VHH binders against q01730. Designs and how they scored, part 3

Target 1, 276 residues: q01730
Amino acid sequence: SKSLKKLVEESREKNQPEVDMSDRGISSMLDVNGLFSLAHITQLVLSHNKLTTVPPNVAELKNLEVLNFFNNQIEELPTQISSLQKLKHLNLGMNRLNTLPRGFGSSRLLEVLELTYNNLNEHSLPGNFFYLTTLRALYLSDNDFEILPPDIGKLTKLQILSLRDNDLISLPKEIGELTQLKELHIQGNRLTVLPPELGNLDLTGQKQVFKAENNPWVTPIADQFQLGVSHVFEYIRSETYKYLYGRHMQANPEPPKKNNDKSKKISRKPLAAKNK
Short names: E, the ipSAE of ESMFold2; O, the ipSAE of OpenDDE; V2, 0.75 times the mean of E and O plus 0.25 times the DockQ between their complexes.

## First folded at step 1 (VHH)

Design c02 (framework vhh_8cml_1; at its last look DockQ between E and O 0.07; V2 from the best seeds 0.00; counts 0 for: pae E 16.1 > 2, placed apart)
Fold by ESMFold2, look of step 2:
Structure c02 (fold): chain B 276 residues (1-276), chain A 126 residues (1-126)
Amino acid sequence: as target 1 above (276 residues)
Amino acid sequence: EVQLVESGGGLVQPGGSLRLSCAASGRTFSDYAMGWFRQAPGQEREFVALISSSGGSTDYSDSAKGRFTISRDNAKNTVYLQMNSLKPEDTGVYFCAARDYYGSWYPLTENEYDYWGQGTQVTVSS
């Protein structure tokens, strides 16, 4: 293990493209002298630190392709994060985000966005969020979403969508437009029905993943889950189900009540408990 | 960077149970998705189970579904595999594996994992 100063000097002197500053007790990136002079680096790992913000200076790291802020205390991001035009992978998991900055959707190359274990909801997404049409993976698990915006259908290259352990009361029909989707995780929500358009997707094969347990499914759907996921997809593709779904939506039933305790989620725990 | 040590293997009768543990040392465990693989004599390693870095998502092979449960305790840097209703076909060396979050999109093959334990032997016979 090296001091932060030595890590910066080594990267500069040897032109090393990857810098790992994980688990160093860093409270501010501004305290790491010379960090922002490393314009050559393509990967920066700052996971398991004590960051509460990210300074606008992050934009000086113009060649970053991978930026990892996993497991910090970040509550907000600067608008300049979207100026990282080579960024392909951004990990903000296990932080304290309740919003994303205006203009966040301007990152043209972003492929993987990890936002698991934050305090986000559908109102946290900026208006241009769904312009991130290069995304292949979007992880929104363990947040506070009740609604998945219909604009999700614009992310047509998406292969992985994880919405586990939110408060979702429905899925929009536009989820059926995600024809490249290979993994869908919707377990632990308040879902009672599936849109028939989900049946447009092939999520039942050996290399695909569909996880939907721990939802208050209506009996006809729950019965199919007892038989297996392939039976669920066969059922929701049927004309019988399309008719019943239409009737269910016309009735506009009350959403199931919330019954989870989120006070123990890591994004809401003190740092000492979080890092043990 | 990450060192993995499995334990809990042994000799059991058909229908019995074992609980495998995998302790991680080095970097903070919560950055990694964790998997279990097994290797029967004369065969390649095969996927058994996967758990996300947070513990919120799991996957199982067809042979493991309904009998095995993967779990993790990030505070103890440990992942577990509870194995119930064991069969002779489950005999083999069981490996714990870690994948950096930025690893592959296809978690079912061994070449998608960056760190491996040395393995623990599970033998089911009567």
Scores: ipSAE 0.000, ipTM 0.121, lowest interface PAE 20.0, mean pLDDT 85
Fold by ESMFold2-Fast, scan of step 1:
Structure c02 (fold): chain B 276 residues (1-276), chain A 126 residues (1-126)
Amino acid sequence: as target 1 above (276 residues)
Amino acid sequence: EVQLVESGGGLVQPGGSLRLSCAASGRTFSDYAMGWFRQAPGQEREFVALISSSGGSTDYSDSAKGRFTISRDNAKNTVYLQMNSLKPEDTGVYFCAARDYYGSWYPLTENEYDYWGQGTQVTVSS
């Protein structure tokens, strides 16, 4: 492998737009001499390192289109992350985030946002989060969401929404506004019913994906799942289901108990000593 | 563990077409995304195309959009890359990659992929 100094020098001297610094034991981006002077780069990969923070200096890399922090130990992001005006893909999967910074929704070109396997919940999202209207794929799996905010319906360009292994007790009716959606992953939650408005979507085709297993579905819905996804969608579009859903909501039943023990999740364990 | 074997590379004239195949064998995975990457001599590996486990979602690099089509046959555990209107700058070693279902369903960067083939050479020259 090349040294970090060599990677920086080579990128600058050969005008290489992509820099891969994955799996280099990096604990601080500030220790990488010359990194923030690489204004020409469009891709920076820092996956599989030991980063606990992202410095505000990341905003100096103004031409970044892809920024990959997958599998680090990042606990928070600087507000300056939203100053990356060309950013199209941001991967923050397998980190330790419990909040997103104020103004995060100001990233005007963001198309893919990976937040899988963090410690996020609905209170973690800043007020402008759903201003990210350019998103085509949003991954929030393996987090702590109990509700998905109704403003999700503003993300009308979404093709992929992954909410697997959260603690969701319900989906908002505004999910039915995501008319471009091709993949919806909601398995491993606390869902008992589906909003009838989900029937506005056709997720039953050969090129579509709908995964909803490992939820405590009420018997009528569970029975339809046994027959297949197409039967589920026919059912939730029916007047029979709308009546059942209305009765269920009026009864306001106590949510099912959490059946997802996340105490062994790495993101919740204490960090190893940061000093040598 | 999954073994990936690419085939279908070769020498082609500018404007020509090639179809690459990638056969997956070994341990069975119920779901994973597949991608194609390429590497020209002296360059870093770059993303070309991806396809979700079902085939329901695809994406392409800007250089591949409109010219390349990724597809898969899950019954045969094979992913394909149909390359049309080939240009000299498409020359490189093309790699097939697989992402286990942990992590992203939409892996665009090489470090998000778990399994890699050894590559197949594509040369576009007169």
Scores: ipSAE 0.022, ipTM 0.422, lowest interface PAE 5.5, mean pLDDT 86
Fold by OpenDDE, look of step 2:
Structure c02 (fold): chain B 276 residues (1-276), chain A 126 residues (1-126)
Amino acid sequence: as target 1 above (276 residues)
Amino acid sequence: EVQLVESGGGLVQPGGSLRLSCAASGRTFSDYAMGWFRQAPGQEREFVALISSSGGSTDYSDSAKGRFTISRDNAKNTVYLQMNSLKPEDTGVYFCAARDYYGSWYPLTENEYDYWGQGTQVTVSS
């Protein structure tokens, strides 16, 4: 494989817009000489490295459209990441993020946000997160969300929403405002009911994906799932269900207990002290 | 590197049950999505079941649905496949597989898994 230096040089000399530095054992972006001088690049792949941070210098790569940090050890993002105004695809999957930086929602063109397998919850999101109105795909699977904020409804362009293997105890009614949603993944949570407003969406077709298994559904909903997704949606659209849902919500039942100890995930364990 | 060792295979009559186990080496078992695949004689290896790292999400092939159950015990570094109502067509070598990341998409294809066991023979015959 080419040296990192050579990759940088080649990109510069040949004006190559795409740089792939995946699986290179990189611990710091700052160690890659000349990386941040590559202002012309539109794609940077740094997946499968050992990054623990992203330096603010990332903002110097102002033409980035695709940025991939998949499978690193990133614990913190700089606020400057939101300054990448041309960024369309951001992959932060399989990292150690417990929070997103302030102003993260300032990205103007972000379409795909991959945050799968981090340590994020509803408190991890900045106040302006849901200003990312250009998002078409949001992946939040394998995190620690107990609540999906109602502001999710503001992401009206969402086609894919993945919330698999979180700790969700409910879905907000505003999910029904996502009229372009084609895929909804909510399997592996603590959901007992569905908001009737979900029935406003068409997720039952052959081109749609609705995954909702491994939730402690109340019996009436569980029975519908046995019949199929179409029956579920028909049921939650019914006046009968709306009535029952209302009563259920008024009763304020205790949420189901967490079944999985996520504390044992390596992503939550301290990074082995760099043997200096 | 993760080593996987399958066990629990054997000969069973149609309608019978088997429970397969796969023991994983290492301390990072809880970070791996796990899958079961099978290969019948003269056929390609096919997906059977998968389970997320936390165990909260599972998926099955159409053939396995309703009959097979995948589960895991992260404390024991083991993934299981409970197979009920076995049929002759279920005969084959069953492989345990591990994926270091359970990403946005279900790992349904063999090329999406990083580590494989040697397999355990399951024979369903009268």
Scores: ipSAE 0.030, ipTM 0.389, lowest interface PAE 5.2, mean pLDDT 91
ESMFold2 (binder alone), look of step 2: mean pLDDT 80; pTM 0.820
ESMFold2, look of step 4: ipSAE 0.000; ipTM 0.172
ESMFold2 (binder alone), look of step 4: mean pLDDT 80; pTM 0.820
OpenDDE, look of step 4: ipSAE 0.006; ipTM 0.250

Design c03 (framework vhh_8cml_1)
Fold by ESMFold2-Fast, scan of step 1:
Structure c03 (fold): chain B 276 residues (1-276), chain A 126 residues (1-126)
Amino acid sequence: as target 1 above (276 residues)
Amino acid sequence: EVQLVESGGGLVQPGGSLRLSCAASGFTFSSYAMGWFRQAPGQEREFVALISGSGGSTDYSDSAKGRFTISRDNAKNTVYLQMNSLKPEDTGVYFCAAKPYRYDWGSLRADEYDYWGQGTQVTVSS
């Protein structure tokens, strides 16, 4: 494969807008000589490396529209990440993030944010997170969310919301404000009921996706899932369901217990064969 | 009893090719997505390739795209990984893994896989 030096030199000399540095054993972006001089690039792929940090120098790449850090060991992001004013797609999936930096929600053009398989929870989100109103896809699967903040309803352009394999005990009623939503993935949580306001959305069409398996649904809801997604949405729109939901919320039932197997995520624990 | 048995590993020169096989038994093979993962000493297991139960969909890590091809033969309960243009950085123990059908297919998470083989060593060196 081409050396990192050659990739940098070719991008500069041939004015190449896209640079792929995936799977190169990179432990620090600062070790890639000349990387931050490539102010012309619009796409940088650093997936499958060994990065533990992202330096503030990333902001020098001011023309970036796509930045891919999938499958690294990143534990924190610099506040300067939000200075990338042209950024449309940020992939931070399969890292070790437990927080997002102050001011993260100030990115004005961000359309796709991938945060799947990190250590994030509702306390990880900065106060301005839900001012990312340009988002069309938000992936938060395989994190530690127990609640989704009501401000999710501010992301009105959202078409894809993935919350699979968290510890969610409830969904906020404001999810019904996401009228452009085409895909909702809520599998593998601790959900027992759905907010009736979810019935404001049409997720039953041929181009829509609604995935909700592996939740401890109360029997009336579980029965509707056996009949199909269209029956679920018809049911939650009904006066019968609104009554059931009101009674359930008034009872304030104890949340279902956490699934202990989720604690075996690779980002927290090495796999059994690590040293074999 | 569920078993996944990898074979086809070995020592090869840079630029060479290897074909890995994984023989499965003890479960309904066609109902499971099959993946390949690899692990170098001192590193965590990383995703390499995935194939759906029917074989109609595949996914690859960025390092595998254009060089590796995953395929399966459901009649023989076997999944394959054809590895071309091998590089020293491809060195590691390669594991096959079985993931049950779930709606969120295409996940790259090792902890979603129910069954794992013992691994086969691939060494790319001059």
Scores: ipSAE 0.000, ipTM 0.143, lowest interface PAE 12.8, mean pLDDT 85

Design c04 (framework vhh_8cml_1)
Fold by ESMFold2-Fast, scan of step 1:
Structure c04 (fold): chain B 276 residues (1-276), chain A 126 residues (1-126)
Amino acid sequence: as target 1 above (276 residues)
Amino acid sequence: EVQLVESGGGLVQPGGSLRLSCAASGRTFSSYAMGWFRQAPGQEREFVALISWSGGSTDYSDSAKGRFTISRDNAKNTVYLQMNSLKPEDTGVYFCAADLKYGSSWYKDSAEYDYWGQGTQVTVSS
């Protein structure tokens, strides 16, 4: 369109580092003439469009530090996305991803990864995903995770971990290795117990956030939540809790049933052939 | 794009109750999180309550916890705030807001919300 052509021309002529193409009805990046010649840009916002794919040509934008695809219809990413060596912030929230490409963990500078509201589970993550050791914020809310892989403990710089509204049955003990963590969001899962190693973290201060409501907690844990988050952390650090946790694990209780009907989630509905 | 219209405000005595409604249109309602904020005269907007796309997760300010309940009806594209045990300090304009970044960080900062209603006045006075 004329306005997209103007954005591309102005960015090139004025050496403008940031380009905002949000909410422009874009269904293919390949239709934006001259977009991939903008090697100088450091930020590209394509949120609220109709993209179903990201072309390999995105790698030509070698200076990108921020790439925002929030609220599109993206089903897959090209392997070349990991070639963006300067990328610090990647937003893929509210898309249709059920997998991440091989080599995705090769991004050496990535600090913020937003994957909220996709169709991801633990099998969606490539083998090198936890090589993203520069991550400070990881958002995986509203996906289909039943298990958080133990390799999460390798992301030792994480300050924010959001796992809200998944189907998590358990948290790995390696979550206790995230010593920089300031925010942990685990609401709306199928959690009955917390690993004692979570007690190695202090998430009870004025600058910390711990959200864990809407889980089928066993009575002893539920009772501590009624008293407050600080009581929860004191409890899970106790020898009494470690003993109860050990007995709970040995009993191998059947996981609670799924309560969230995700069939009405728009990422799971077929794409309309055409709108009016 | 999202359009939000609040209703249900009014004058109520201390200890009374009010139910606020927010009707949403535009994008699919069940695809984003909703929040309630309030603003007293001469003050900045403050967080009151937040609800996820499915209604499965909620959060409240310390002042609202135990007294207010946020809920949503996705079939009617409406979010509600049930306010019980109202106090004079609850007086203010109440706004509903949509978070299209989808609550990954459970935003309580008004600056993080993408769309806002015009507000509905709540006055708690004897």
Scores: ipSAE 0.011, ipTM 0.313, lowest interface PAE 9.5, mean pLDDT 86

Design c05 (framework vhh_8cml_1)
Fold by ESMFold2-Fast, scan of step 1:
Structure c05 (fold): chain B 276 residues (1-276), chain A 125 residues (1-125)
Amino acid sequence: as target 1 above (276 residues)
Amino acid sequence: EVQLVESGGGLVQPGGSLRLSCAASGFTFDDYAMGWFRQAPGQEREFVALISWSGGSTDYSDSAKGRFTISRDNAKNTVYLQMNSLKPEDTGVYFCAAHRGWDYSLYTPGEYDYWGQGTQVTVSS
């Protein structure tokens, strides 16, 4: 394939807006000579490398609309990532993030945020995270969330919310505010009941998806799932369910125990090379 | 390790059918949209078909619509392309690709995160 030097030179000389540096053994973006002088590029793909950090210099790539870091070893992001004012798609899936930087929610054009397979929980999200009101797709699967903050309801343009394989004990009632939602993935959590406000959404059509298997659902809900998703939504809209839900919440039952052993998850293992 | 491995290509006569498969490993398949692209000799890679990570949404190029069907089996981490009524202009290397999210960018090769090595489809008498 082309060397990194040649990719940089060709992008500059031919004014190419997209640069693909995937699977090149890159351990530091700072080692890619001339990368940050490519202010014209709109897409940078750095997937399948060995990055452990993202330098603040990434903000020099001010025309970026798509930035892809999928499958690296990134442990933290610089606050300057929010300075990318044109960024629409940010893929940070399959990394080692424990937190998102202060001010992360100031990205005003972000439409797709991929954070699947990291080490994030509700305490990882900065105070302004739910100011990302332009989001159409948010992927948080394979993380450590026990609670989805109520401010999720502010993301009213969301069409896709993936929360699969977390440790969620409940969904906030504000999920019912996501009226554009087409896909909701909540499989593999610790959910026992659904908020009745979820019934405000239409997730039962042929073009919609609702996946909720592998949760310790209470028997009435589990029985409806056996009949089908349409029956689940009819049930949670009913006065009978609202009454039972209220009684369940008033009883304040102990959350189900965690059954997901994430100790062997690659994002939690020490790096083969010594990285600091 | 992330891998996408295509299979099912071959030589067929005009009007014939082929079923392509793409086996995925090393990433959370259920969270990725999947696309099929093709590249004919001397031409750029072009969009053929896409499917959302749930299978709830599909779309096709004008040339593929009505003849090709994309589907996926998330339990098997596999995406398929059923190709019917094949024409000589369908000849090319067919690539499976994984995309981080669903939107209009699913039509652009540069927006995809993972690519297979491709499988050759030749439609000739």
Scores: ipSAE 0.000, ipTM 0.153, lowest interface PAE 16.8, mean pLDDT 85

Design c06 (framework vhh_8cml_1)
Fold by ESMFold2-Fast, scan of step 1:
Structure c06 (fold): chain B 276 residues (1-276), chain A 125 residues (1-125)
Amino acid sequence: as target 1 above (276 residues)
Amino acid sequence: EVQLVESGGGLVQPGGSLRLSCAASGRTFSSYAMGWFRQAPGQEREFVALISRSGGSTDYSDSAKGRFTISRDNAKNTVYLQMNSLKPEDTGVYFCAASPRYFDLYSTSGAYDYWGQGTQVTVSS
């Protein structure tokens, strides 16, 4: 459209580092004439559009620090997204991603990664995903994770980890390695027990957030939650809890059944016939 | 509904033995882990023993270990507690409980769906 052309021209003429193309009905970045020639820009907002793909040409925007694709219909990312060497903030929330591209963990400056409300699971993460050791915030809520990989413990700079509304049956003991963590959101999963190593973290202060409701917690854990988060953490650090957790592992209980029908989730619905 | 009925309690001399039974009806017994709890006069309810669905795993309180044996017969929908070397401090009302979650049976919380009425055990000379 003519308003998009003017945004491109204005950014070029005024050497404007930030371009906002949100809510413009954009179905393809390739239709935005001159967009990829804007090598000077540090921020591109494409939220609330109709994008189904991100072209490899995005790598031509080498100075990008902030890239926002929130609320589109994106099904896949090009491997070239990892070529954005200055990228600090990537928002891909409310899309249709089933997988992340090979080499995705090569983004060496990435601090904030928003992947809430996609179709991701543990098999969606590439082998180098946990090389993103500069991450301060990782949002994976409203996805299909049943397992959080143990390599999460390598992201030692994480301050925020959001795993709300997945299908998690367990948390790895390596979550206890996230010593900078200030917020852990694990509500709406299939969790029955917590790893004792979570007790290595201090999530009980006024500046900390620990949210774990809507899980089928075993009664001893549920009872501690009723007393407060500080009681939960004291409990999981105790020898009593470690003993019960050991018994749980020996009993190898079957996971709770999935109760949420995700077939009605918008990201699961087929796209129009021309996009199949 | 499920109904749990405890039996086998009674008066016994110190050093004696008793076998408690808990009969279940109304639901699929083999789908539940089972536990025994007791409450002595003037004391809080305490855990005694538990057994997994298959009977392959058991656990006991420190006071019961080495003296008591929990077992089950899924064909008879019954769980048993064999109590040997009984002591006066074993006196109390013994209850059985059922839970689909094995871990829950370590709690004395009243949140279980399937508590029995209890059977009195008195150990006295």
Scores: ipSAE 0.000, ipTM 0.204, lowest interface PAE 15.1, mean pLDDT 85

Design c07 (framework vhh_8cml_1)
Fold by ESMFold2-Fast, scan of step 1:
Structure c07 (fold): chain B 276 residues (1-276), chain A 125 residues (1-125)
Amino acid sequence: as target 1 above (276 residues)
Amino acid sequence: EVQLVESGGGLVQPGGSLRLSCAASGFTFSSYAMGWFRQAPGQEREFVALISWSGGSTDYSDSAKGRFTISRDNAKNTVYLQMNSLKPEDTGVYFCAAGRSYDYWLYSEREYNYWGQGTQVTVSS
């Protein structure tokens, strides 16, 4: 606590805009005396601590542009998190979130949202989530999504979309609306086919990243992956593929068996001594 | 001062092996994800491999999978890249990098805060 008190005092006395409180054994932000009086700060790093909650008082830090909670034990967020009107980067990766609070999509400036390694699924996203139209990077890897909502197509400024290690059975055609996309990570899902509209995107260049391994792809797609990503994109743009895709969708095949056992995932394990 | 110092590069014949090391100082190494990138002359820097802060998660470029292994020793503040079955197309300057904001699967060079100066790897007969 003496080192945390010093960080708070130094930030206040020297008007330091960035505060790094990572890896300090912090179990509650409320125990950091004077933290919420630092209205001047633009960056707060609380990664690698033992936080189980985020108090509504976080909204008092109204000048925050970067807020990092990576690798904590956070189970829920206060609705007041959406009151941080200057927030550009929010990192909530490696926590225990199973839902996002009502009104979460109210941020006007959010550019990067990290939600990797939580317990989120399509039902976890609030109704206004896709109002976050300023997002340039969205990381949803290692969660429990079985579908990606079609409203993803509203996030037209996205350059990075990471959906690795979910339970996705399909991608919506609206993924083809993400014309600024440079990186798409869909490895480790239950995908059998790609929407032809993905062919509207150019993810084959040296500056682009397309990762799709560890999916139960139908043989025609699997064969193209063996030839290379450029062959995959040429194929899905073809009339032959559009026909096969239409027939596949019309047949409405049973989704493949879940291949990812997430029962051993830390975010799903009970917290010790949650009771008296 | 933050420093990342690469070593272990050199000239090797196709099919050979090299082990790169990156010694870190001036920051809390165990709190950072580490990555390896490479750059051939006249080309942009490309992703090779990454490892999470704990060492529990790794990922590789398609060209590196099955041939390269990334590992780290948090007690020694060092990250390693074991390169097997080297090919001429693996030739380039290899850089190690440390990233903190997104500690899983940092594929873009812009996600990394600190960079080494690089070590040359040449694969030729």
Scores: ipSAE 0.000, ipTM 0.276, lowest interface PAE 10.4, mean pLDDT 86

Design c08 (framework vhh_8cml_1)
Fold by ESMFold2-Fast, scan of step 1:
Structure c08 (fold): chain B 276 residues (1-276), chain A 126 residues (1-126)
Amino acid sequence: as target 1 above (276 residues)
Amino acid sequence: EVQLVESGGGLVQPGGSLRLSCAASGRTFSSYAMGWFRQAPGQEREFVALISGSGGSTDYSDSAKGRFTISRDNAKNTVYLQMNSLKPEDTGVYFCATDYRDFWSGYYTPSDYDYWGQGTQVTVSS
């Protein structure tokens, strides 16, 4: 109910570390007078606005730990986003990103990265992306990934990996290096087999989650899913499965067809013409 | 299997405050988003507030913004809804909800949630 001017002035006057500017019809952060002078803030919420870009001035907010851009129309990020050295949580869900900027993986403290519902694929990730070794949760669902890069195995602190509703044809064996993983979400992809190295993880406990429905699993795997997740993991650890997996990979079968029609996805719809 | 139990509802005068709690069991609590919804008599269930698994991101309905605060204590497997400046139109049964899908991919509709508590009654009346 406060105006943007009042929010900025109050944060400055009372040294308030958290600023909520959600759902204010903001089309440009540059239009928020005095925003970038708030170097003291640790949290900025800009969800449900009309942002199409993030200005490099965001780096002036050097104390940010939480930055929330959920549900905007952001098409690109400035390279300066990686200059936010205290950033722990970055939410970019429900935007229009088709790439991440060069140097993005330089963030030293990032623990939660939310990129769900964008237009990202494996070519969208910069060369240093997997230098984000402090990540505990990575959300990449509702994107266009066909391949998860093997360097995912470098993110050894991951507890949550969400890859739902992509176009993944396979998971890399390096997924088995994520020994702290508690939750793996791979529903709604084009997966037919699981790498045996996934069996190195214990995702069968009462506090662990493994979600894999809506994939064209080969019959032996589909049969194990009907019996339960524990049976799936016992099976993929077996010598029988390792042999069948090797045979399957050697045969190099045609990938299943894409079944997700993303033409109606909001992130792919044209933006309204900008005012002159 | 996830079980959710709400508590903290009651009768309060306009302008008053209540804190609702939702205790979760049967899963890794810190990994999943938690939502609060409410339902007034004869009306559809509507979104109130949402919080990410880590607690670092929150979102609110227009009616809740500035008055309600959602928070969580992952050590206690509990999510909270602090309700201030309550109005008669806030009267309803309040539900907590969770599911196993991504936090930010459209979790504002009741049908998007797989697991629900039984609800706790909030009545705002003079």
Scores: ipSAE 0.006, ipTM 0.264, lowest interface PAE 9.8, mean pLDDT 84

